# Designs tried in a protein design chat: VHH binders against q9y6x5. Part 488

Target 1, 379 residues: q9y6x5
Amino acid sequence: LPPKLLLVSFDGFRADYLKNYEFPHLQNFIKEGVLVEHVKNVFITKTFPNHYSIVTGLYEESHGIVANSMYDAVTKKHFSDSNDKDPFWWNEAVPIWVTNQLQENRSSAAAMWPGTDVPIHDTISSYFMNYNSSVSFEERLNNITMWLNNSNPPVTFATLYWEEPDASGHKYGPEDKENMSRVLKKIDDLIGDLVQRLKMLGLWENLNVIITSDHGMTQCSQDRLINLDSCIDHSYYTLIDLSPVAAILPKINRTEVYNKLKNCSPHMNVYLKEDIPNRFYYQHNDRIQPIILVADEGWTIVLNESSQKLGDHGYDNSLPSMHPFLAAHGPAFHKGYKHSTINIVDIYPMMCHILGLKPHPNNGTFGHTKCLLVDQWCI
Key: E = the ipSAE of ESMFold2; O = the ipSAE of OpenDDE; V2 = 0.75 times the mean of E and O plus 0.25 times the DockQ between their complexes.

## First folded at step 24 (VHH)

Design mb5 (framework vhh_8dlx_2; at its last fold request DockQ between E and O 0.85; V2 from the best seeds 0.80)
Fold by ESMFold2, look of step 24:
Structure mb5 (fold): chain B 379 residues (1-379), chain A 125 residues (1-125)
Amino acid sequence: as target 1 above (379 residues)
Amino acid sequence: EVQLVESGGGVVQPGRSLRLSCAASGFTFDDYTMHWVRQAPGKGLEWIGNIYETGSKFYNPSLKSLVTISRDDSTNTLYLQMNSLRAEDTAIYYCARGEITWLRTGEYQIEFDYWGKGTLVTVSS
């Protein structure tokens, strides 16, 4: 009987929340499993790109989900939260649930992980929920556990997505201890509910569970705004994405637009596409626009408007504030082991190993995660 | 029934200050973000700013130096302090309750579900 894996994401869960807040349920989970204290995610440090990197093992330039807002100049297609279901955007990679359910006697289930309600390469998750933020964590969990326990062919890979602490992190900022303590306690209670439900249904002993996130959160302020309208007329460009990484499609000569922007703020880096630092692995895709603007940590790019955000993410992926954690428990994992860091792209080949799947070509390194696994020699 | 009642409007000389109040009832005031919005004669609605239940404040950049929003949760009252008033500040001033919906992209939307009837401020010599 093939091994089973449940992948859980709590959006915007910054790695150092574990040190700065109390998590009795998550700490019990970690105690009996493994912790990676610090996961280096991919640039840009946004929700759709990083969730797809987890399940493909690819940098954003390679999997094609390069931002939460995208434009394709050839097809004139737009991608956004409300317009994310066109397979065109997702088809540059093969996510693990597709590979899994195409194996004999296997299926995949999904509760709202980005992309799981899309027919990628004409293959949609065997069981899924259409994205709807109004659906409770309890209902998502009930569907996932029902599918894990009752499906034929059996569900061997499942995903579960939850929007917090990202939403609250945007509203309050990560430095608001009082409000973030309440938010994070609720999340820890949900983790407790998850573990208790799996135990009561007889799934806990034989199910591998990964709890992770896509990115962290940094503090923002109304005193740290970069107003593009002060530097360049709207008529000279099309704005594809705004903050903290703006994607600029020039309507006039690209060098002229670059020159108008390059001295706009000392708190913003302006890159021509060919000059984007190699360490970002963020250059070789047509969906990356000719000019990007990268705000310094804690700065917000605006169009002569205020921002309601006291926290944000999307910044340079070298920043510790942008990094999530990873915890895991189950028969594939050691008990009581802590690991310092991995790359987010390393999660994919590890998951393929656990499930006995051949990984597609990817940017991950299995060796980075082998010390987490009981069937591997760790040196 | 949710009710929002503005007061403190009237005729005021240019360069003077004015403080508007909004009395709230029929809901748990200290759980909600509250907004001020104005409408000048013959113009559309202009958002002035808001204040979270936490006390965090946000302002229309064009008005930021002229206004201060505050709230008193013990009396369920929202306030707008306006300074250095000009003729162009003549408007009906509304308080509103507005839900902020956060998307998984990190974007947000503001939806105003309840409005006061407004209070008229006339800035005239």
Scores: ipSAE 0.750, ipTM 0.902, lowest interface PAE 1.1, mean pLDDT 94
Fold by OpenDDE, fold request of step 25:
Structure mb5 (fold): chain B 379 residues (1-379), chain A 125 residues (1-125)
Amino acid sequence: as target 1 above (379 residues)
Amino acid sequence: EVQLVESGGGVVQPGRSLRLSCAASGFTFDDYTMHWVRQAPGKGLEWIGNIYETGSKFYNPSLKSLVTISRDDSTNTLYLQMNSLRAEDTAIYYCARGEITWLRTGEYQIEFDYWGKGTLVTVSS
């Protein structure tokens, strides 16, 4: 029987939550599997880009999902949460569920993972749910497990996405111990439900399960705002993406716009596209706008001095607050092993290995995950 | 039945202060984010501000210096303190129950599910 893999994402699960809160179910999951304490995600540290990096092994400049909001100057198309269904945005890469279906006589399933309800390279997940935030975790889990258990050709790769603790992190801020404790307990309970469901269906021993996230969360404050309106008139530019990494499309001379913004705040770096630091791997794509603004950790870029976010993400991917974790369990993984750090793009070649797929060219390093796998030599 | 009842409105002179109250009933008040919204004659609705169940407060920047929102969970009451009232502050003031809905992209929307009937504030010399 072909190996099976379920990839689960809890959006915005900061890595250090594991150290600061109790997760009985997740800890049990980890005890019987493996843990990567920190996963260095890709810049920018946002939802769509990082989820696509997980399943492609590519930096954002390479897979083309460079932000949650994008604009293509040639086609005049826009990408956003409400407008994410055009294959144009996704076709610069091949996600693993497409690879899984094209390389083998296999099926893929998806419960609301970004991009899974879009035909990419004329291939859509064999089974998928249209994105709807109102759908319960239970319903998502039920569909995924049904597909894993009863499909022909068999579902060998499945994804499950959940919006918490990201939404709550935005609302309360990660430093709200009382509210975040409540939220994180619910997450742990959902993990318990997941494990229980898999055991009940007889899938637990044979299914590889990865639980991870796309990014962390940092504390924001109404006292740490960068008001762009104080620096430049809105008529001089179009805002493509806002905070904490703003994408600026100048309506006047780029240099003039840059000069108006470069000293806007001591807590914000302003880059011309060609001057974006190489370490971000965020330059070589036409969808990256001519000017980007990068706020310091915990600072919020705003228009008209308005924001209700007490937590946010998207900052420098070197910041620990932006890092998620990875836990895994199943036949492919060791038991009781902990690893310090991997890159988020490393997940893709690992998953390909587990599934017996030939990976597309990617930025991941398989060697970084060898210690997690029972069939690999770990030095 | 969810009920929101505004009070404290009336005719006031410019420069004066006014405190509005909103009495809530029919739901667990301390679990909800509450909002103040106003509508001036011939104009659309204008969001004034809100207060989370946690006590966090957010304001319309254009009104921030002129208003203070507070809540008393022991009496299920929402308050709007307005200072230095101007003629342009003449409006019907509504309290509303609402939540902040977050998208997976980090964008958010303010959603209201219940409104009071409003209280009229007239600022006139």
Scores: ipSAE 0.879, ipTM 0.946, lowest interface PAE 0.6, mean pLDDT 96
ESMFold2 (binder alone), look of step 24: mean pLDDT 81; pTM 0.792
OpenDDE, look of step 24: ipSAE 0.854; ipTM 0.934
ESMFold2, fold request of step 25: ipSAE 0.685, 0.672, 0.686; ipTM 0.876, 0.875, 0.879
ESMFold2 (binder alone), fold request of step 25: mean pLDDT 81, 81, 81; pTM 0.801, 0.801, 0.802
OpenDDE, fold request of step 25: ipSAE 0.872, 0.873; ipTM 0.943, 0.943

Design mb6 (framework vhh_8dlx_2; at its last look DockQ between E and O 0.78; V2 from the best seeds 0.79)
Fold by ESMFold2, look of step 24:
Structure mb6 (fold): chain B 379 residues (1-379), chain A 125 residues (1-125)
Amino acid sequence: as target 1 above (379 residues)
Amino acid sequence: EVQLVESGGGVVQPGRSLRLSCAASGFTFDDYEMHWVRQAPGKGLEWIGNIYETGSKFYNPSLKSLVTISRDDSTNTLYLQMNSLRAEDTAIYYCARGETVWLRTGEYQIEFDYWGKGTLVTVSS
């Protein structure tokens, strides 16, 4: 009887793919639910930070997952895709699955959403899959639906993560219409399978489902490379993260490193931490390095190497190419409603409302999502 | 049974051009990215470049001005055109089938699953 929510992410699903490609299954989902055409995500527009922003409602500086690669100078710890399990990195916030399962008669389930296989504040999702990219969407969906349908205490919040279209977007670039059409058709078929499975198991009518993404994708090119080795000797700094937002830890005087970098390319902005634009909300965390380099859209920062990427993300979050979408269906949502934009941090307080949870302090605004919900006065 | 067979190697004079071929069989060639890699005598492997199944090309920056990679999907053949050859280009040249493995972070690693036996190019006066 408690309300239930399934949160689904298709990584790297750019908002305007909906306009530029055919999605019969997703469009049917939207027709019977709601669409937010553009979700303004958080800077930097990367996978780990934005997935954690969705589930915490916090800017990256506030939740502490500030990049896909991080360094803590005090503890000398490194964070990366292959080294993401230390709760130290995640403990600056409380994600929604932790709050949910601490309620009486509730549990949470997770199929590979970033952080769900980590004990955050000594609490790990009640049911979860360890991250493994070789596990099919079908197996992830089977586990999630089994947990939603058969658990005691009941699973009231579940997450499901899928790596596409991000991987293919990096390989082909979003402008490769032929290859992206094939990839996106496969994604739409998976959405069709998800909806059909939920209907066949009797979950569809009483389950709220959000389908969203963490960021978009922009076109890159071998003609748009910024070679740092041409501008600065590698001995002057430690590279914490590379592209399109490089994180630079000076080994010599910070001003000297800054001066060597500031004229490296007209297609890159170089910021001292104090000078990072306030609109990024990306300054007040020790994990943000003293100098960051922000490439212009479609430019790739490299170390005297080629890049295999024809598409990338991580750029300025004001860029429409970096924005995902959000679609939702279920008893909490209107049917056939389209909304222009929300902030990605607004998703968390909306989810807390749907689940009857008290949100932790966050940067979201519940009022931005009221028009999506049947129990709210939109005006 | 995947097979990659390089040909076109031999002795060439400095400053000349040479085209290497790699005949592929035992798989659907036009679905795979293909790579050229070389090994100079007594040295490690040096990646030359690759070409996606889409035709997009990527080169080692040190070699970019000297080489061109192409493919002919109708004959299942990968090509390496080398120009203005130097003595330091003396190496065994390998054709390789690679797979770019994409991590959820968008980072990647290239894994080579099949290699040819190589063809020797000797640049000598």
Scores: ipSAE 0.705, ipTM 0.885, lowest interface PAE 1.3, mean pLDDT 94
Fold by OpenDDE, look of step 24:
Structure mb6 (fold): chain B 379 residues (1-379), chain A 125 residues (1-125)
Amino acid sequence: as target 1 above (379 residues)
Amino acid sequence: EVQLVESGGGVVQPGRSLRLSCAASGFTFDDYEMHWVRQAPGKGLEWIGNIYETGSKFYNPSLKSLVTISRDDSTNTLYLQMNSLRAEDTAIYYCARGETVWLRTGEYQIEFDYWGKGTLVTVSS
């Protein structure tokens, strides 16, 4: 039988949650599988970029999803949560579900993973749900497992996405132990439901399952705000993305805009596009705006001093608070093995290997995940 | 039945302070985020601020210096303290049960499910 893989994302699950909270279901999952304690995600550490990096193995500059909000100056198109369905934004890369879908006697399924409800390179998963935040995890799980179990051609790759604990992290902040404990318990219960469902369907022993996330969460405060209006008049630029990485499109001379912003706050770095640090791999795409502002951890860039977030993400991807985890179970994975760190782009070549797919050119390193896999030598 | 009843409104002179109350009933008050919203004559609704069930408070920046929101969960009461009232603060003031909803992109919107009938505050000499 062809190998099967289910990729699950719990949005905004910070890696150290595993150390600070109890996850009986997830721990059991890990005990019978593998854990990567920290996954270094891509910059910007936001939902759309990182989810697409997971499934393409590419940095943002390469796959073209450079932020949750984007603007293309040539076509004058905008990308946002409510406007993400144009293949124009996605077609700079080939996600794994498309690669899988195009294989003979295989099909892909998706439950609300970013980009899965868009035809990319004229290909869409045979089974997918349009994104709708109102749809319960249960319903998503039921659909995805049904497709994994009963489809023809068989679903060999599936994705499942859930919005928590990200939303709650924004609301409460990650340092709210009481509320986050409640939220994370629910997440663990959902993992329990997932495992139970797979067992009930007889899929558990043969299905490879990866549980991961796109980013973590850092504590914010109303006392740590960077008000751009204090530094520059809004008539001088267009804001494409705001916090914690602002994308600035100047309406006047770029240098003038830069000069007005460069000393706006000691807690914010201002980069011309060509001066963006190489380590971010965030330069070589036209969708990256001429100026970006990067707030320090825990600082929020605001307009008119307005912010309602107690937690946020999108900061420097070297920050531990931004890192998610990866757990996996199935015939492809060892049992009881823990690994310290990988890069988020490393997941793609691993998944391709598991599925027997030829990977597209990518930024991942298969060697980083070899120790997780039973068929590989780990030195 | 969920009920929100505002009180404390009336006619007040400029420069004075006023505290509005909102009595909540018919639901577990301490589980919900509460909001104050006002509507001046001939104008649209203006969000004043909110207080989470956790006690975290957020304000409209234009009003932040003039208002304080608080809650007493033991009495199921929401409060709006207003200081240094001006003529432009004349409005019907509403308390509302609401929720801040975050999108997967990190953007958020405020959704209201119940409103009080409002209390009129008139600031005049």
Scores: ipSAE 0.869, ipTM 0.940, lowest interface PAE 0.6, mean pLDDT 96
ESMFold2 (binder alone), look of step 24: mean pLDDT 83; pTM 0.813

Design mb7 (framework vhh_8dlx_2; at its last fold request DockQ between E and O 0.81; V2 from the best seeds 0.80)
Fold by OpenDDE, fold request of step 25:
Structure mb7 (fold): chain B 379 residues (1-379), chain A 125 residues (1-125)
Amino acid sequence: as target 1 above (379 residues)
Amino acid sequence: EVQLVESGGGVVQPGRSLRLSCAASGFTFDDYTMHWVRQAPGKGLEWIGNIYETGSKFYNPSLKSLVTISRDDSTNTLYLQMNSLRAEDTAIYYCARGEITWKRTGEYQIEFDYWGKGTLVTVSS
């Protein structure tokens, strides 16, 4: 029988939550599997880009999902949470569920993972749920497990996405110990439910399960705002994306716009597209706007001096606060092994290996995950 | 039954201060984010500010210097302190129960599920 893999994402689960809070179910999961303590994600450290990086192994400039909000100057198209269904945005890469279906007589299943309800390269997940934040974790889990058990051709790759603790992180801030402890307990309970369901269905021993996240969360404050309106008139530019990495489309001369913004705040770096640091791998895509603003950790770029976020993400991907974790369990993984760090793009070649798929060209390094796998030599 | 009842409105002279109250009943008050919203004659609704169940406060920047929101969870009461009132502050003031709803992209919107009937504040010389 072909190997099976379930990829689970809890949005905005910062890596150090594991050290600062109690997760009895997740710890048990880890005890019987593996843990990567820190996963260095891709810049920008946002939801759509990083989830697509996980399943493509590509930097954002390569897979083309460069932000949660995008604009293409040639087609005049816009991308956003409410407008994410156009294959135009996704077709610059091939996600693993498409590969899984095209390379083998297999099916893929998805519960609300970004991009899974869109035909990419004329291929859509064999089974999927349309995105709806109101749908419970239980219902998502029920569908995923049903598909894993009863599909023909068999589902060999499945994704499960959940919006917490990201939403709560935004609302309360990651430093709110009282509220975040409550939120994270619920997450741990959901992990318990997941494990229990898999055991009850007889899937636990044979199913590979990865639990990870796309990014962390940093504390924000009303005292750490960068008001763009104080630096430049709104008529001089179009805002494509706002905080903490703003994408600026000038309506006047780019240099003039740049000059108005470059000294707007000591807590914000302003880059012309060609001057974006190479380490971000965030330059070689037409969807990246001519000017980007990058706020320092914990600072919020605002219009009209207004923001109700007490936590945010999207900052420099070298910041520990932006890093998620990865835990895994199943026949492909060791038991009781902990690893310090990998890159988020490394997950893709690992998953391809587990599933017996030939990976598309990617930016990941399979060697970084060898120690996690029972069939590999660990150096 | 959820009920919100505003009080404290009336006629005041410019430059004066006024404190509005909102009495909440029929729900666990301390679990909810509460808001103040106003509507001037012939104008749309204007969000004034809110206070989270945690006590965090947020204001409309245009009104921030003129208003203070507070809550007393022991009495299930929401307050709006207004200072240096102007003629343009004439409006019906509403308290509302609401939550911040977050999208997976980090965008958010304020959603209201219950409103008071409002209290009229008239600022005139």
Scores: ipSAE 0.884, ipTM 0.948, lowest interface PAE 0.6, mean pLDDT 96
Fold by ESMFold2, look of step 24:
Structure mb7 (fold): chain B 379 residues (1-379), chain A 125 residues (1-125)
Amino acid sequence: as target 1 above (379 residues)
Amino acid sequence: EVQLVESGGGVVQPGRSLRLSCAASGFTFDDYTMHWVRQAPGKGLEWIGNIYETGSKFYNPSLKSLVTISRDDSTNTLYLQMNSLRAEDTAIYYCARGEITWKRTGEYQIEFDYWGKGTLVTVSS
């Protein structure tokens, strides 16, 4: 029977939360498995792009989900959280659950991972929940474990998504120890319930489980705002995305818009598309707008309005504050092994290896993760 | 039953200061974000600012230098301090309870679920 894998994401789980807060359940999970202390994610360090990079192994420019808010000039289509179901946006790549369930005698299951409620290449996850943030973690877990245990053909790949600590990170900021301790304690309890549920159902010893996240979180402040309206009249451009990476579609001469913005703030970098740093791998897609603005860490771009955010993400992917972690347990993984860093795109070829799937062309490097796996010669 | 009762309004001369209060009952006050909103004669609602249960404060940029929001969780009371009052500050001032709903994208919405009846402030010479 083919190996099984459960991929779990806790949105916005910054890597250094592990050392700065108490996680008895997660630490037990790590002790019996593996830890990657820092996962270098992809630019921009936003939710939809990074979740799709995990499951495709591709940079954002290559899989086409380049932000949480997008515009396509040819089709005149808009993408947003409330308008994310058009396969047009997702079809530039093939996510792992599609490849998995097209194999003989295999199914995929999903509890709200971005894209799993969309028919991508005319294929939707065999079992899935439509996205609804009101559904409890317990209900998501119950559905996933039911599908893992009671499906024919068997579910061999499953995903589970949870919105915290991202929501609370935005509200409180990562430096609010009192409130973030309470939030992270609840998350650790959910991890304890996950493990306990898998043990009770007889799944724990033979299921590979990856617990990871898409990005971290940095502290913001009402003292660190960049007021875009003080530099340029909003009638000169269409705003596709605002902060901390603004996507600017000029309505007038592009050079004129650039010149109005280039000295707007010393805490913001302004790039013509062709001048975006190569290390971002964020240039070669029509959905990337002609001008982007990249705020410095902890700065917020606003339109002469207050921001309710005390924490944010989306910044330069070289920043440690933007990096999540990865922990894993199961028959494919060593026990008690700690690894310093991987790239988030490396997770995809590792998962394909575990599942015995042929990976599509991707940007990941299997060699970066081989030391996590018991079946690999590590050197 | 959630109740929000504003007080401290009245007639005040330009250039003077005024402190408004909002007495809250029927809910655990120290768990909620609280807001001040005003409506001038013939105008729409204007958000003044809010204060999180943590004490973090946010203001309408056009009013930021003129107002201060505070809360006293021991008396379940929200305050609005207004300074250097002007004729255009004549309005009905409301306190409101409103939660911020955070989307997985990091976007947010403010949804007001309970309002006070308001207190009238008239700034005239």
Scores: ipSAE 0.735, ipTM 0.898, lowest interface PAE 1.2, mean pLDDT 94
ESMFold2 (binder alone), look of step 24: mean pLDDT 81; pTM 0.798
OpenDDE, look of step 24: ipSAE 0.853; ipTM 0.933
ESMFold2, fold request of step 25: ipSAE 0.702, 0.692, 0.683; ipTM 0.888, 0.882, 0.875
ESMFold2 (binder alone), fold request of step 25: mean pLDDT 81, 81, 81; pTM 0.799, 0.801, 0.799
OpenDDE, fold request of step 25: ipSAE 0.882, 0.879; ipTM 0.947, 0.946

